VHH binders against Lysine racemase. Designs and how they scored, part 7

Target 1, 368 residues: Lysine racemase, of Oenococcus oeni (q04hb7)
Amino acid sequence: EAIHRSTRIEFSKSSLAYNVQYTKQVSGAKTLWLAVKSNAYGHGLLQVSKIARECGVDGLAVSVLDEGIAIRQAGIDDFILILGPIDVKYAPIASKYHFLTTVSSLDWLKSADKILGKEKLSVNLAVDTGMNRIGVRSKKDLKDEIEFLQEHSDHFSYDGIFTHFASSDNPDDHYFQRQKNRWYELIDGLIMPRYVHVMNSGAAMYHSKELPGCNSIARVGTVVYGVEPSEGVLGPIDKLKPVFELKSALTFVKKIPAGEGISYGSKFVTSRDTWIGTLPIGYGDGWLAEYQDFQLLIDGQKCRQVGQIAMDQMMVALPHEYPIGTEVTLIGKSGKYENTLYDLHKHSGVPPWKITVAFSDRLKRMVV
Below, E stands for the ipSAE of ESMFold2; O stands for the ipSAE of OpenDDE; V2 stands for 0.75 times the mean of E and O plus 0.25 times the DockQ between their complexes.

## First folded at step 1 (VHH)

Design x4 (framework vhh_7z1x_3)
Fold by ESMFold2-Fast, scan of step 1:
Structure x4 (fold): chain B 368 residues (1-368), chain A 120 residues (1-120)
Amino acid sequence: as target 1 above (368 residues)
Amino acid sequence: QVQLVETGGGLVQPGGSLRLSCTASGFTFDDYAMNWVRQAPGKGLEWLSGISWNSGSTSYADSVKGRFTISRDNAKNTLYLQMNSLQPDDTAVYFCAKDIGYSYGEFDYWGQGTQVTVSS
């Protein structure tokens, strides 16, 4: 982490807390589990996890065992769900750390039963309703798993069951309706655990009322991080508060004569004498080539990023000379202007959730 | 790899002052709450004071409140305990203890301890 560089990600604790409450209000969910996979959608795994409870978050969902372990080793005792499958040899560790652990097969449970010893694993059953990724696909297989868990209650607690809705944020809900119908078909007549969780951001925001008996828990990421899952197509953008800001500062300012190129490959050539600023951020930090020529914000002014984006730095055209150290807002608000993740998506073709996760660990993450 | 090393113990007169230091290594110091615990001769462990990862919160046992001050310097990976108005019953081995997290109140690593003796 390059903590001595001006470039940093700032994320708003108050905005995150607002979005948690808004998501609970819209969905009617009493419990919200925040997805913190991929470095908490680029916001910082430990930084987000440390403040989550204060923001009204009731639990954390991670993709891999190592993420959960990192959270525990940082001293966070919040509820943690491991969504991705783990190698059976790590079942005792998952139990020791009190993770709700996702299981996709009876064979995995039979193998875990032999190695748990004195440990009792909290089990979340994965049901595949059409994603073709993880989980059992038949009522028989699901029933066999539940029966096994009940017959081996000394080693297992049947605490959760879930599915993932692939297209809950699509205006065409045909695929969502098919997954929803398959989900209810599969669970019909089965013993349900304390945690039945099917609502990702789209399902929570648009379909909660269609999920009776399965709409008390929202397992969400995108919406809490301030991004409307359909980007305004199904729900209003302005009812969520932006969480993510990316800021830097000018390290160098120079006047370039007309007719000169200003960066590698001379992609930009000045048509008149132009003030150029240098920023300590490049594609190695996650400011991708697709973001070429984006309008940055400096002292309430729109300033175009110019020339080739280098690995560690890039240039911006300035309306006049600014002092070294002048703040530059790449994503966020400056004066009357705001650069949103939606604006960068429209410019680059890279969607908001891919923008934020692409920023490297070199950028410091700050709670504001 | 985690190591906690205490210094600053010694013999002091009643009413005197002493400052204990604990230098930490092998972990990201500013991610964890830190604590001071003591053990008087023939007695069990007594928790004295805790400080959050960012110094935003401190807490004290009633026996030392108003006399002892906990602080930390995250740039130096060092925890401190300023002890004022020392009494003979403050005689104990003082341990630096790493919280398992930001403020759990459960400890996974301890220093070797430093002896504080308050006597005339």
Scores: ipSAE 0.000, ipTM 0.091, lowest interface PAE 24.9, mean pLDDT 86

Design x5 (framework vhh_7z1x_3)
Fold by ESMFold2-Fast, scan of step 1:
Structure x5 (fold): chain B 368 residues (1-368), chain A 125 residues (1-125)
Amino acid sequence: as target 1 above (368 residues)
Amino acid sequence: QVQLVETGGGLVQPGGSLRLSCTASGFTFSNYWMNWVRQAPGKGLEWLSGIDSGGSYTSYADSVKGRFTISRDNAKNTLYLQMNSLQPDDTAVYFCARESYTYTDSGTFTYFDYWGQGTQVTVSS
């Protein structure tokens, strides 16, 4: 890569494929839908979507209509689920692009029925079991929706039903057990569609055996992107392969005397003559202020990021002079050391899924 | 603007008791699970206890089970941790943390989205 844009995200196709198979094996799920929302958890929406089928992924889950449209416009015809709510006026577009479309109310269905014309929408019903975000909360409302779908089969196909489990990766499973009990209460005696999908990463890894009739589909992101959902508390970290790496290179190297301040605001002052490197990455790229003083990896050595992280650049203390262009690993392996997303979480308080999503489109995404 | 403020820390003798409070503002407190987490000097974060939005379900780490009690007063937007039979190894900064979730975070799970600044508890013998 060019010196000025040496900063890039590399993600491993082989590691992603391994994690898909591992998740299917542990959960027993025959079908895996990969969440590619929020730029595929920061890995790159189109880059991930283009290789997903080859990695053993059976379908893609996006949060908004525009993500699904972008995938279709890139020439990808894979199964796509739209998880987030869409404005009813876009129901015809969702049908035209063959999306499994999430619906949260009978009123939305009644409005869609008036505008679909000759189009037939594939419908996924959202059930709210405790997250208070979207979906119906009562068996009566759910029955009313299913009955409406059956009475209007010229405009709708009842293809999916789901809930989203919170806390399925938490050692304290009180919330998960409450949602699970509510889910089975709500669906009891109802007509089930072909796609019943409740297993997020935590449920797939730790609770699949507790979800009879609802454990054939894993709708996952975190675990496939190489993050153990409980970060080692409920399952082993080393059984998943890391997918995400963040790398950069030194653009400038200088020796500064003792007593000098480093970076804007001079939050760090040298106690001795120190070699300082500059990296073309800052908070505008997604390397947040909370990551200050994290130990980066250069040529198999730990080197502390020093001074204030600027919008477009930051500085690192070096044990000796390095050539301009020397690779710096922010997340990933260098020599005997590895900086994991778990390490950065422990340092910053920012969890792994928020770390990867925060990286801006300014950074190049590379499949390796 | 979401804010969590811990109070009630201080110096206590082994076997003593302290009651920590966390005052919440800027959100509907009664809609969220709340947690207590601590960090001993030079060590990582240790989760201690969680309580559901209504106060009916509580959970504890084995290290504090039977000695600490989590509770909440939704009318006062306040979370509590009653700490009994304190030991020198309970010395730590204690943090109040709000637990969040979202349906659109499919493939993700619950997380602590807001933390207080912490309150120091020192158990000196």
Scores: ipSAE 0.000, ipTM 0.170, lowest interface PAE 12.2, mean pLDDT 86

Design x6 (framework vhh_7z1x_3; at its last look DockQ between E and O 0.82; V2 from the best seeds 0.00; counts 0 for: pae E 11.8 > 2, grease 28.1 > 24.2)
Fold by ESMFold2-Fast, scan of step 1:
Structure x6 (fold): chain B 368 residues (1-368), chain A 121 residues (1-121)
Amino acid sequence: as target 1 above (368 residues)
Amino acid sequence: QVQLVETGGGLVQPGGSLRLSCTASGFTFSRYAMNWVRQAPGKGLEWLSGISGSGYSTSYADSVKGRFTISRDNAKNTLYLQMNSLQPDDTAVYFCARKGYSSGWYSFDYWGQGTQVTVSS
């Protein structure tokens, strides 16, 4: 709602397209489904969804029904997978919008069968191999679901099956190996659908050759948004192109004499006369208290954020007077310097994917 | 307690090959990703390659991809770097490094003493 101010998120279409092609190349996957959950990892649900196909994306994965509906209502007819569970009463709506719909139990399928009428639901079966989030945990339960789908082909199409790997980007891959072994144990001897999709970002980047028979589809988010899944531990961070930038502009500039307190609670006090700039961004926008004292970039210079971050505004120390309207780069490049999501993670303890999703809808999203 | 010891460095002619080893002790080697990093004379540190705890996943810097191969033997607590098609600009001290997680960030938490590789005729 506060989109009529200088603070904005810019995301690079060309960098996103590069990361799609790079992920397909490294994983060997022929099909890439982009996770656009949580406002496309903060990049903007509709902004990302509108350009995804042009970037080489073959389908979209959302967490909730309403995200899929919003994409359809925006005129986007791309393949859409609903990853999160939906209340059975919405099964007819999911069918009407042509969503591949995730289901986790036989009872859900039996209930859906009673209300679908003339609708035929495209079904994706969730298998829990250790993520402890959703899905069936036994071969018997999985077999029972598959048999039900085959016996009720008038109401259901058995189109997908998947699991989530909790630690595929962890340098200690023993938990991943355990989930992988459990996955193959559970599916052994069962009828597989056309979409077998287990590769999240870490699995696509580091484990694709270990996943024969289920490595043709990459269902990824983090890597396409320009974040190395292991954060440089297993792969070099410079192989992916940064997608996300956060920019603002000075709304006010003044000189503060030595000994003055800055911002709410006067936690920062100047030791000498200092030029201070004001930015129209605060924790209400998603610039969290953990980001206190981060070095921002102004006209190719590093300038420290000072004083407490307020709800809608924050202060930055300046080496000299700048004109009102001077651009400030919080995340991205300015001159010879770059503030990466990894730099902000190192400073704050908040990982890159949590940084980007925390930015509120108050911020304008722009494709560049 | 944690110790990393590199061996295998030396003098080699351009186009030659060399194999580096790093012996680890004081921790459960198979639970950690291991890395090779180098420092050329008068230059900063350059990350070269990483390998997962199980050894299934590997990654390489563009400068060495296709020429260097990282591997590990978890039974021997040993990390290897096979270096082929060596160039004069590969002259550097080569470090074995472990990457651990603390304070919300992954960082190199233990380093070996380094082994010198000199590529010269």
Scores: ipSAE 0.060, ipTM 0.553, lowest interface PAE 4.9, mean pLDDT 89
Fold by OpenDDE, look of step 2:
Structure x6 (fold): chain B 368 residues (1-368), chain A 121 residues (1-121)
Amino acid sequence: as target 1 above (368 residues)
Amino acid sequence: QVQLVETGGGLVQPGGSLRLSCTASGFTFSRYAMNWVRQAPGKGLEWLSGISGSGYSTSYADSVKGRFTISRDNAKNTLYLQMNSLQPDDTAVYFCARKGYSSGWYSFDYWGQGTQVTVSS
């Protein structure tokens, strides 16, 4: 982390807590698992994980084994689900760290049984209802897996079963309905484990009532991070609180005469004498080229970013001279103005979750 | 071409009720979430309610929750807004708006012409 510069991500604990509560209220879910994969959607894996419990989160969901390990090594003992498949050779590790481990095939289980030794693995069965990413697709295969788990209870605990909806936040819900129906067909008559979880952010917010017996757990990300999954169609965006702010400060300030180019390629040329500020952030940090010309916030005023965004720096047009060190709000509030992830999305076309994930580990992250 | 036509607006006494309709054409109605938005004089646009394509999922702004009900008849390509307990501050032009798949956050790709609702004693 580059801690010796002003550029930083600020993560709001209070906002997270609010969104968790809101999500539980709307979905009716008793248990909420927060997805913290991909550095907690760019908000900071460890920082978010550390405060998650205090914010009402009942468990964490990661994508890869190493994310879970990192959380454990940080001293966090929260429930952790590994959503992605892991190589069978790492099954003992998953067991040692007490991860709920996603399994997609009987062959995997058979292989794991041979190497687990004294370990007992908590198993989460993946069911593919239409996402076509991972999981079994037939009832027979599910039955075989469940039977195997029961027969080998010395090495396995059948603790979870899940599916993932591909279009739960889509205004057209026909595919959701298809997956839902398939889900219930597949699980009909099967032995169910303690954790039956099917609700991602969209399903939790908009389809919970359609998921009887499977709506006690919300396994969510987007919505808790303050992004409305339906893009404001099925719920107001203002009901969620932003958890993400991006701030920086001017590192250099100069007055540039008319007719001068700013940054690489001189794509922006001053039309008049203009005060130009420099910020210590660029596309190498995750402020993408697509964000060029976005209006930043300085002292409660909108200031246009000008010129090509460089790797580690970018320039902003100023209404007057500001001192070096003046705070710049890229995402967040300044005075009566607020730049939201939605604003940046509208400007760039980049979805909010992709915006936040794109920020590199080089940026320091602070919980506020 | 996509068309949305609102009807049902008018003058009503405080505490009264109105039912707005929006007739859609030029697209597969059931495949799109629909919304009601209003604009009061001198104020910005205010989202009121949304409904999924199937009609199963609905949402409301706090300002109208408990008073307004959104519904749709996909067979008739019609969106409805039942407005009860109307108050003077509900006076506005009411718009039907379609949410496209790539329309951006809290934005709509097609709008009706609007229908005037006036609540006055």
Scores: ipSAE 0.024, ipTM 0.413, lowest interface PAE 5.4, mean pLDDT 94
Fold by ESMFold2, look of step 2:
Structure x6 (fold): chain B 368 residues (1-368), chain A 121 residues (1-121)
Amino acid sequence: as target 1 above (368 residues)
Amino acid sequence: QVQLVETGGGLVQPGGSLRLSCTASGFTFSRYAMNWVRQAPGKGLEWLSGISGSGYSTSYADSVKGRFTISRDNAKNTLYLQMNSLQPDDTAVYFCARKGYSSGWYSFDYWGQGTQVTVSS
């Protein structure tokens, strides 16, 4: 992280806690697992993981083994689910770090059985109901996995089973309904483990009552990070709190005569004598080229970003001279104005989750 | 082409009820979430309620929760809003609106002409 500059993400603990409780209330889920994959959707893996329990989060979900290990090495002993399949040779490590570990096939289990030694692995079975990404696709294959786990209980604990809905937030929910029906068909008559978890953000917010017996656990990311999953179609856009602000400050201010080009290629040319500010954020931080011309907030006013965004810096047109050090709000509130992820999405076409995931490790993350 | 036609508005006494209908044509109705939005005289648009394409999922603004019920009949290509316990503050033009997959946040791609609801004390 670049801690010796003004550019930073301010992550709101209280907003995260609010969104967790709102999600539990709407979904009826007693248990909420927060996805912290992809650096907590760009918000900071460790920064978010450290505050998650006090915000009402009951467990963490990551994509890869190394994310889980990093959380454990930071001294966090919370429940951790590894969503992505891991290379079987790391099964003993997953056991030693106490991860609920996703398994995609019987062959994986057979291979793990040979190398676990004295270790006992907590297993989460993946069921493919239509994502076509991981997991078994038939009741026979699922039953074979369950039987193998039971026959090899010295090495395995059958603790979880899940599916993932591809279209739970889609206005056309016919594919969701098909996946839901397939799920219940596949699990019918099978021994079920402690953790049955099928609700992603859309399912938790819009379909939980349609998932009897399988709706106690919400495994969510986008909704808790303050993004309404259906783009406002299936729920009000204004009930979730934004979880962060992105701020910087002016490091250079200069009045530029009319007719001057700004930044690479001189693609923006001043039409009149214009105060131009420079701030230390660019596409190297994840403020992407697609965000060019976005209205930034300075002293309660909208100020247009001008010129091509450079790797480490960009320029903004100012209505008058501002002192060096004047705060610039890229995402967040300034005076009566607010820039949201939705505003940047509308401007750039980049989805809110892609905006935040693109934030680089260089951006300082602070919990407020 | 896509067409949405609202009916069922009118004058009602406080505490009364109305049922609005929105008949859709020109698209596969069951593939789209539908919404009700209103505009009171001199005010901006207020989202009221939404319903998924299949009808399984519904949502409501706080101002109408418990009083209004959204539903749809996909066989008849018709969206409904049952409005109970109406009060003068519910006086507005009521629109049905279609949410498209690519329309972005806060946007609806097709709107009906609206139907006037007037709650007179």
Scores: ipSAE 0.000, ipTM 0.336, lowest interface PAE 11.8, mean pLDDT 89
ESMFold2 (binder alone), look of step 2: mean pLDDT 89; pTM 0.905
ESMFold2-Fast, scan of step 5: ipSAE 0.030; ipTM 0.515

Design x7 (framework vhh_7z1x_3)
Fold by ESMFold2-Fast, scan of step 1:
Structure x7 (fold): chain B 368 residues (1-368), chain A 122 residues (1-122)
Amino acid sequence: as target 1 above (368 residues)
Amino acid sequence: QVQLVETGGGLVQPGGSLRLSCTASGFTFSEYSMNWVRQAPGKGLEWLSGISYSGSTTSYADSVKGRFTISRDNAKNTLYLQMNSLQPDDTAVYFCARDFPYGDLEGYMDVWGQGTQVTVSS
C-alpha cells in the first residue's frame, strides 16, 4: 500500500551471512536454523526466507503453521520447523508441506494417527525441562511418545526433540544448569532422533561447550539479525554486523522564524530562525512515541526529530536548507555517524528486537 | 552491577496476605518487562505473573488469577506482588526476573533475584 513513499527498511544480505558464520563459529554448531516469526523480526518473512540459504542458513523456524505455508507458497523449499503446537486437524497439511512439526502429547499423536491416511508426519517432540510451558515433563511420558512413534512408523517419522532454556543469557547460570541437568536426566537411555536442538541464542553463544551431544544445531534469531543477545553483557557487541537500516527522505523543507511554534501540539518554539524538514513516517509505521526527540542522520549530520510524532509524518530540525528528496537515515550509517538499535533502545526503553518487529507492513522491505 | 533483590517473604497463616517487593539496580528498570516465578520444595519453577515495562499490561497463571496482583513503580525501580487468600500450596521460594522482550520465540529471562521464602501454614 505505501510502496510509493520514500520510507523503507533495508537489510544487508552480506551482514546477515556474516552473522550466520559468526554464530556457527562461536557455538561450534554445524547447522543453523533461523527464527523468522513476527515477519522475520520485522525484516520481512519472505524477503529473509528467500535469501536465507545463500546466507548459510540451514533451515527456518516458524511459530505457526500459516507462516510455514506462506514460505512454501512463495516457492521456497528449505527445511522448516514449526515450533508452536498445531491443532491435530492440520497434521495432514503439515505433512503435505514437509514441515518438521512440534508435538507435546501422546494424545495428540494418537489423534493424528487416525487422520493422516497416506501422509507421514515428521515429528519434533517438545520436552519441558522446568518452565511449565510446553512439552512432556517426565521420562515415562517421553518414552511412551517415542515408543508410539516407533510402533506407528507408517504415519510418523521421529525426526526431532528439543527443549527451551529460559535463562541461557543470564550471567548467573544456576537456572540454566538446572534445566540442563533435567534435560540430560530426561533423555538418558532414550532413542535420539536426527535433530536434537536445544541451543537458543544464549545457549549457542555462551553455553555450547556444556551441551555435548546436543550442540550441533543452533536455533537462533536476534544474533543473526545483528543484535548481541545480552547487548554486550556476556559477549562482544562489535563482533556482529548490523543488518537492519531504516531510511526515509525529506518531503518538505521550510524556514521557521524565531519565536514561532512548531505544529502538532509539541509547544516547541524556535529560539532562532530554524530550518524544519518533514518525513513521511509516523507511529502508524512503527516509529513509536517513545522515539520522540531521537537524533536522525542527514548527509552525515545529526538532526533532532522535533514536535510530536504524528500517525504518518514527523518533523526534523535541520542545520541549513536541504533539497526535498534528501535521504534521512533513522537507523543505520550516514557519513561518520551510525544510529544503532542499541542507541534507540537506550533512548526509548524499547529493546532492539521489539523495535524491529513494530514496523508495519506499510513499509517496503528491501534486501541490499 | 545488574541486580534484583526480593524482600517481604515470611510465615503467614492460610487465608492471609503478603506483599513481596523486588528492587532493581544497575540497569534502567523502566525499559524491561518483569516477572514473578516460584519454586515449591522438590518441584520445578512455575511462572506466576508478568508486567510490561510501562505497567500497562499484566498477565497471570491460572493458579493465581484473582488472588495475586503484579505492579511496579518505575520511579522507585521496584516490582511488587500482592498475594491474597494464601493457601498452604503457595509455600515456595519466590523470584523476580527480568524478562528481556527479545526471545518471544525462545522465551527466556536474563536476570534473576536470589529469591524470598514464603511459608503458608497454621
Scores: ipSAE 0.000, ipTM 0.182, lowest interface PAE 11.7, mean pLDDT 84

Design x8 (framework vhh_7z1x_3)
Fold by ESMFold2-Fast, scan of step 1:
Structure x8 (fold): chain B 368 residues (1-368), chain A 121 residues (1-121)
Amino acid sequence: as target 1 above (368 residues)
Amino acid sequence: QVQLVETGGGLVQPGGSLRLSCTASGFTFSYYSMNWVRQAPGKGLEWLSGISGSGDTISYADSVKGRFTISRDNAKNTLYLQMNSLQPDDTAVYFCARVKTYGWSPAFDIWGQGTQVTVSS
């Protein structure tokens, strides 16, 4: 983490808390589990996890075992679900840290049974209804897993069951309806555990009433981080509060005469005398080549990023000389203007969740 | 071949009501989310409301929430917009639009020709 650079991600605790309550209200869910995978969607794994409970979050969902371990080692005792598959040799570690652990096969359970000690593994069964990532695909396989868990209650607790909806934020709900129908077909007549959780952001916001018996838990990321899952097509964007801001400051300012090239390779050539600022952010930080020529915000003015984005720095065209240290807002508000993640998506073709997760560990993360 | 046709527009006084209809042909209507979008004179396109293929999921823009109601009749391949408490700034050409799936990145791929709604005395 390059803590002494001006470039930083700021995320709003109050906006995150507002979005948690809004998601619970819209979905009717009494329980909200926040996805903190991929460095909490780029917001900072530990920074988000430390404030999640205060924001009304009831549990954390991670994709890999190491994310859960990092949260525990930071002294956080919150409920943690591991959504991604783990190698069976790590089942004892998952048990020790009291993770709700996702399991996709009977063979995994049989192997885990041989190595688990006195502490029980809390098991979340994955059901594949169309996402094609993990989980059993037949009622027979699901029934066999449930029966095994009940027969081996000395090593396992059957605590969860879930599926993931691939297209719940898509205005065309044909695929969602197919997965929903398959889900109810597969679970019909089976013993259900304490946690039945199927609602990702799209399902929670748009389909909760269609999910009777499994709409009490919202397992969400995007919506809580302030991004409307359909970007305004299915729901209004102004009902969520933006959480994510990216800010930097000018490290150098110079005037370049007409006809000179800017940055490595000189792809941009000035058509007139131009004031140019330098920013300590580049593609090594996650400001991707697709973001070239985006309008940044400086002192309430739109200023175009110019020339090639380098690994550690980039240039911006200025309307006049600004002092070194002048704040630059890449994502967020400045004066009457706001650069949203939706604006950067329209400019670059890169969707909001891919934008935020692409920012590297070099950028410091700050709760505001 | 694929077509959307809007009807029901017209002139109304402030506080009045109109019901717009959009008839779809050339595709399986129940598989697609449908939307209403408008364009006021001198302004850009404004999304108003969306409804899922099944009809179970409905969303509204803040500017029309509580005043407009979207619905669909899949047996008749028809989308509706009930507009109440109309205001002069509701004056616009109203379009129905189909959204084609592109993963999470939806795009309006089929548009009707639009129906004119004028709110004035």
Scores: ipSAE 0.000, ipTM 0.155, lowest interface PAE 19.5, mean pLDDT 86

Design x9 (framework vhh_7z1x_3)
Fold by ESMFold2-Fast, scan of step 1:
Structure x9 (fold): chain B 368 residues (1-368), chain A 121 residues (1-121)
Amino acid sequence: as target 1 above (368 residues)
Amino acid sequence: QVQLVETGGGLVQPGGSLRLSCTASGFTFSSYEMNWVRQAPGKGLEWLSGISSSGYTISYADSVKGRFTISRDNAKNTLYLQMNSLQPDDTAVYFCATLDYWSESYSFDYWGQGTQVTVSS
């Protein structure tokens, strides 16, 4: 991290906690597992994981084994689900760290049984209901896996079962209805474990009442990080609290005469004498070229980013001279104005989830 | 600028072969799981194949298993799909995609126009 630079991501603990409570209330879910993959949607893996329990989060979901290990090594003993595939040779280490581990084949279980020794692995079965991505897709294969787990209870605990719903945030719910019907068909008459989890953000927010027996656990990311999954089409954006802010400060300020080009790429030429500020943030930090000319906020004023965004720096046009060190809000509130992730999406064509995950590890992450 | 560009599509006769390429720029390609997905006329997205960041783990949809082969070259920031024994029902726009939001409805994140594959006599 470049911890001594002014450029930083601030995320609101109170807003995250509010969104957890709101998601539980709307969905009716008693249990919420927060997705912390991709550096916790850019908010900071360890920073988010350390405060998650205090925010009302009941467990963490990661995509890969190494994310779970990093959380454990940071001293966090919270429930952790690993959603992504694990090479069978790592089954003993997944057990050692007490991860709920996703399994998608009987052959994987048979191989794991041979190497677990004294370890007992907590198993989450993946069911493919239409994504054609991972998991078994027949009742027979699912039944065979469950029977194997029951017969090898010294090495395995059958603790979870899930499917992933695509398009649950689409106004056209045809694909969601097809996956939902397939899910109920596949699980009918089978032994169910303690964790049955099918609700991603869209399913939790819009379809929970259609998932009887499977709506007690919400496994969500986007909605908790303050982004409405349909961006206002299916649900109101103003019921969620923004979590993510991006701030910087002026490192240099100078007056440029009319007719002079901005030195960083010369794409902008001043029409009048203009005060220009420099910010220590560029595309190497994740402020993408698509964000060119976005209106930044300084002391309650809208100030246009000017010239080409460089790797480590960019310029902003100022209404007058500001002191070096004056705070600049790129995403967040300043005075009466707010730049939201939806505003940046509208300006750039880059959706909120791509915006937050694109910020590099150089930016320090701060809980506020 | 973050970008994925698919190429290699075209018109091919039933039983023929095509090799699709996807070139990535503006992000650390070698750190991302990559996927191929397609959309046939009047149908939704269908996931076809996935490959881990290192290339170590590979998976296929049953509809293409044995006919299609996914591969990647991290030094060239390029993803490939070798398609053999093509049939008329393989006609679709093919997209390369990063798996994003595993726990959300946005299972795949793809950029660009895709590349059109038409299988016809």
Scores: ipSAE 0.000, ipTM 0.224, lowest interface PAE 13.3, mean pLDDT 85

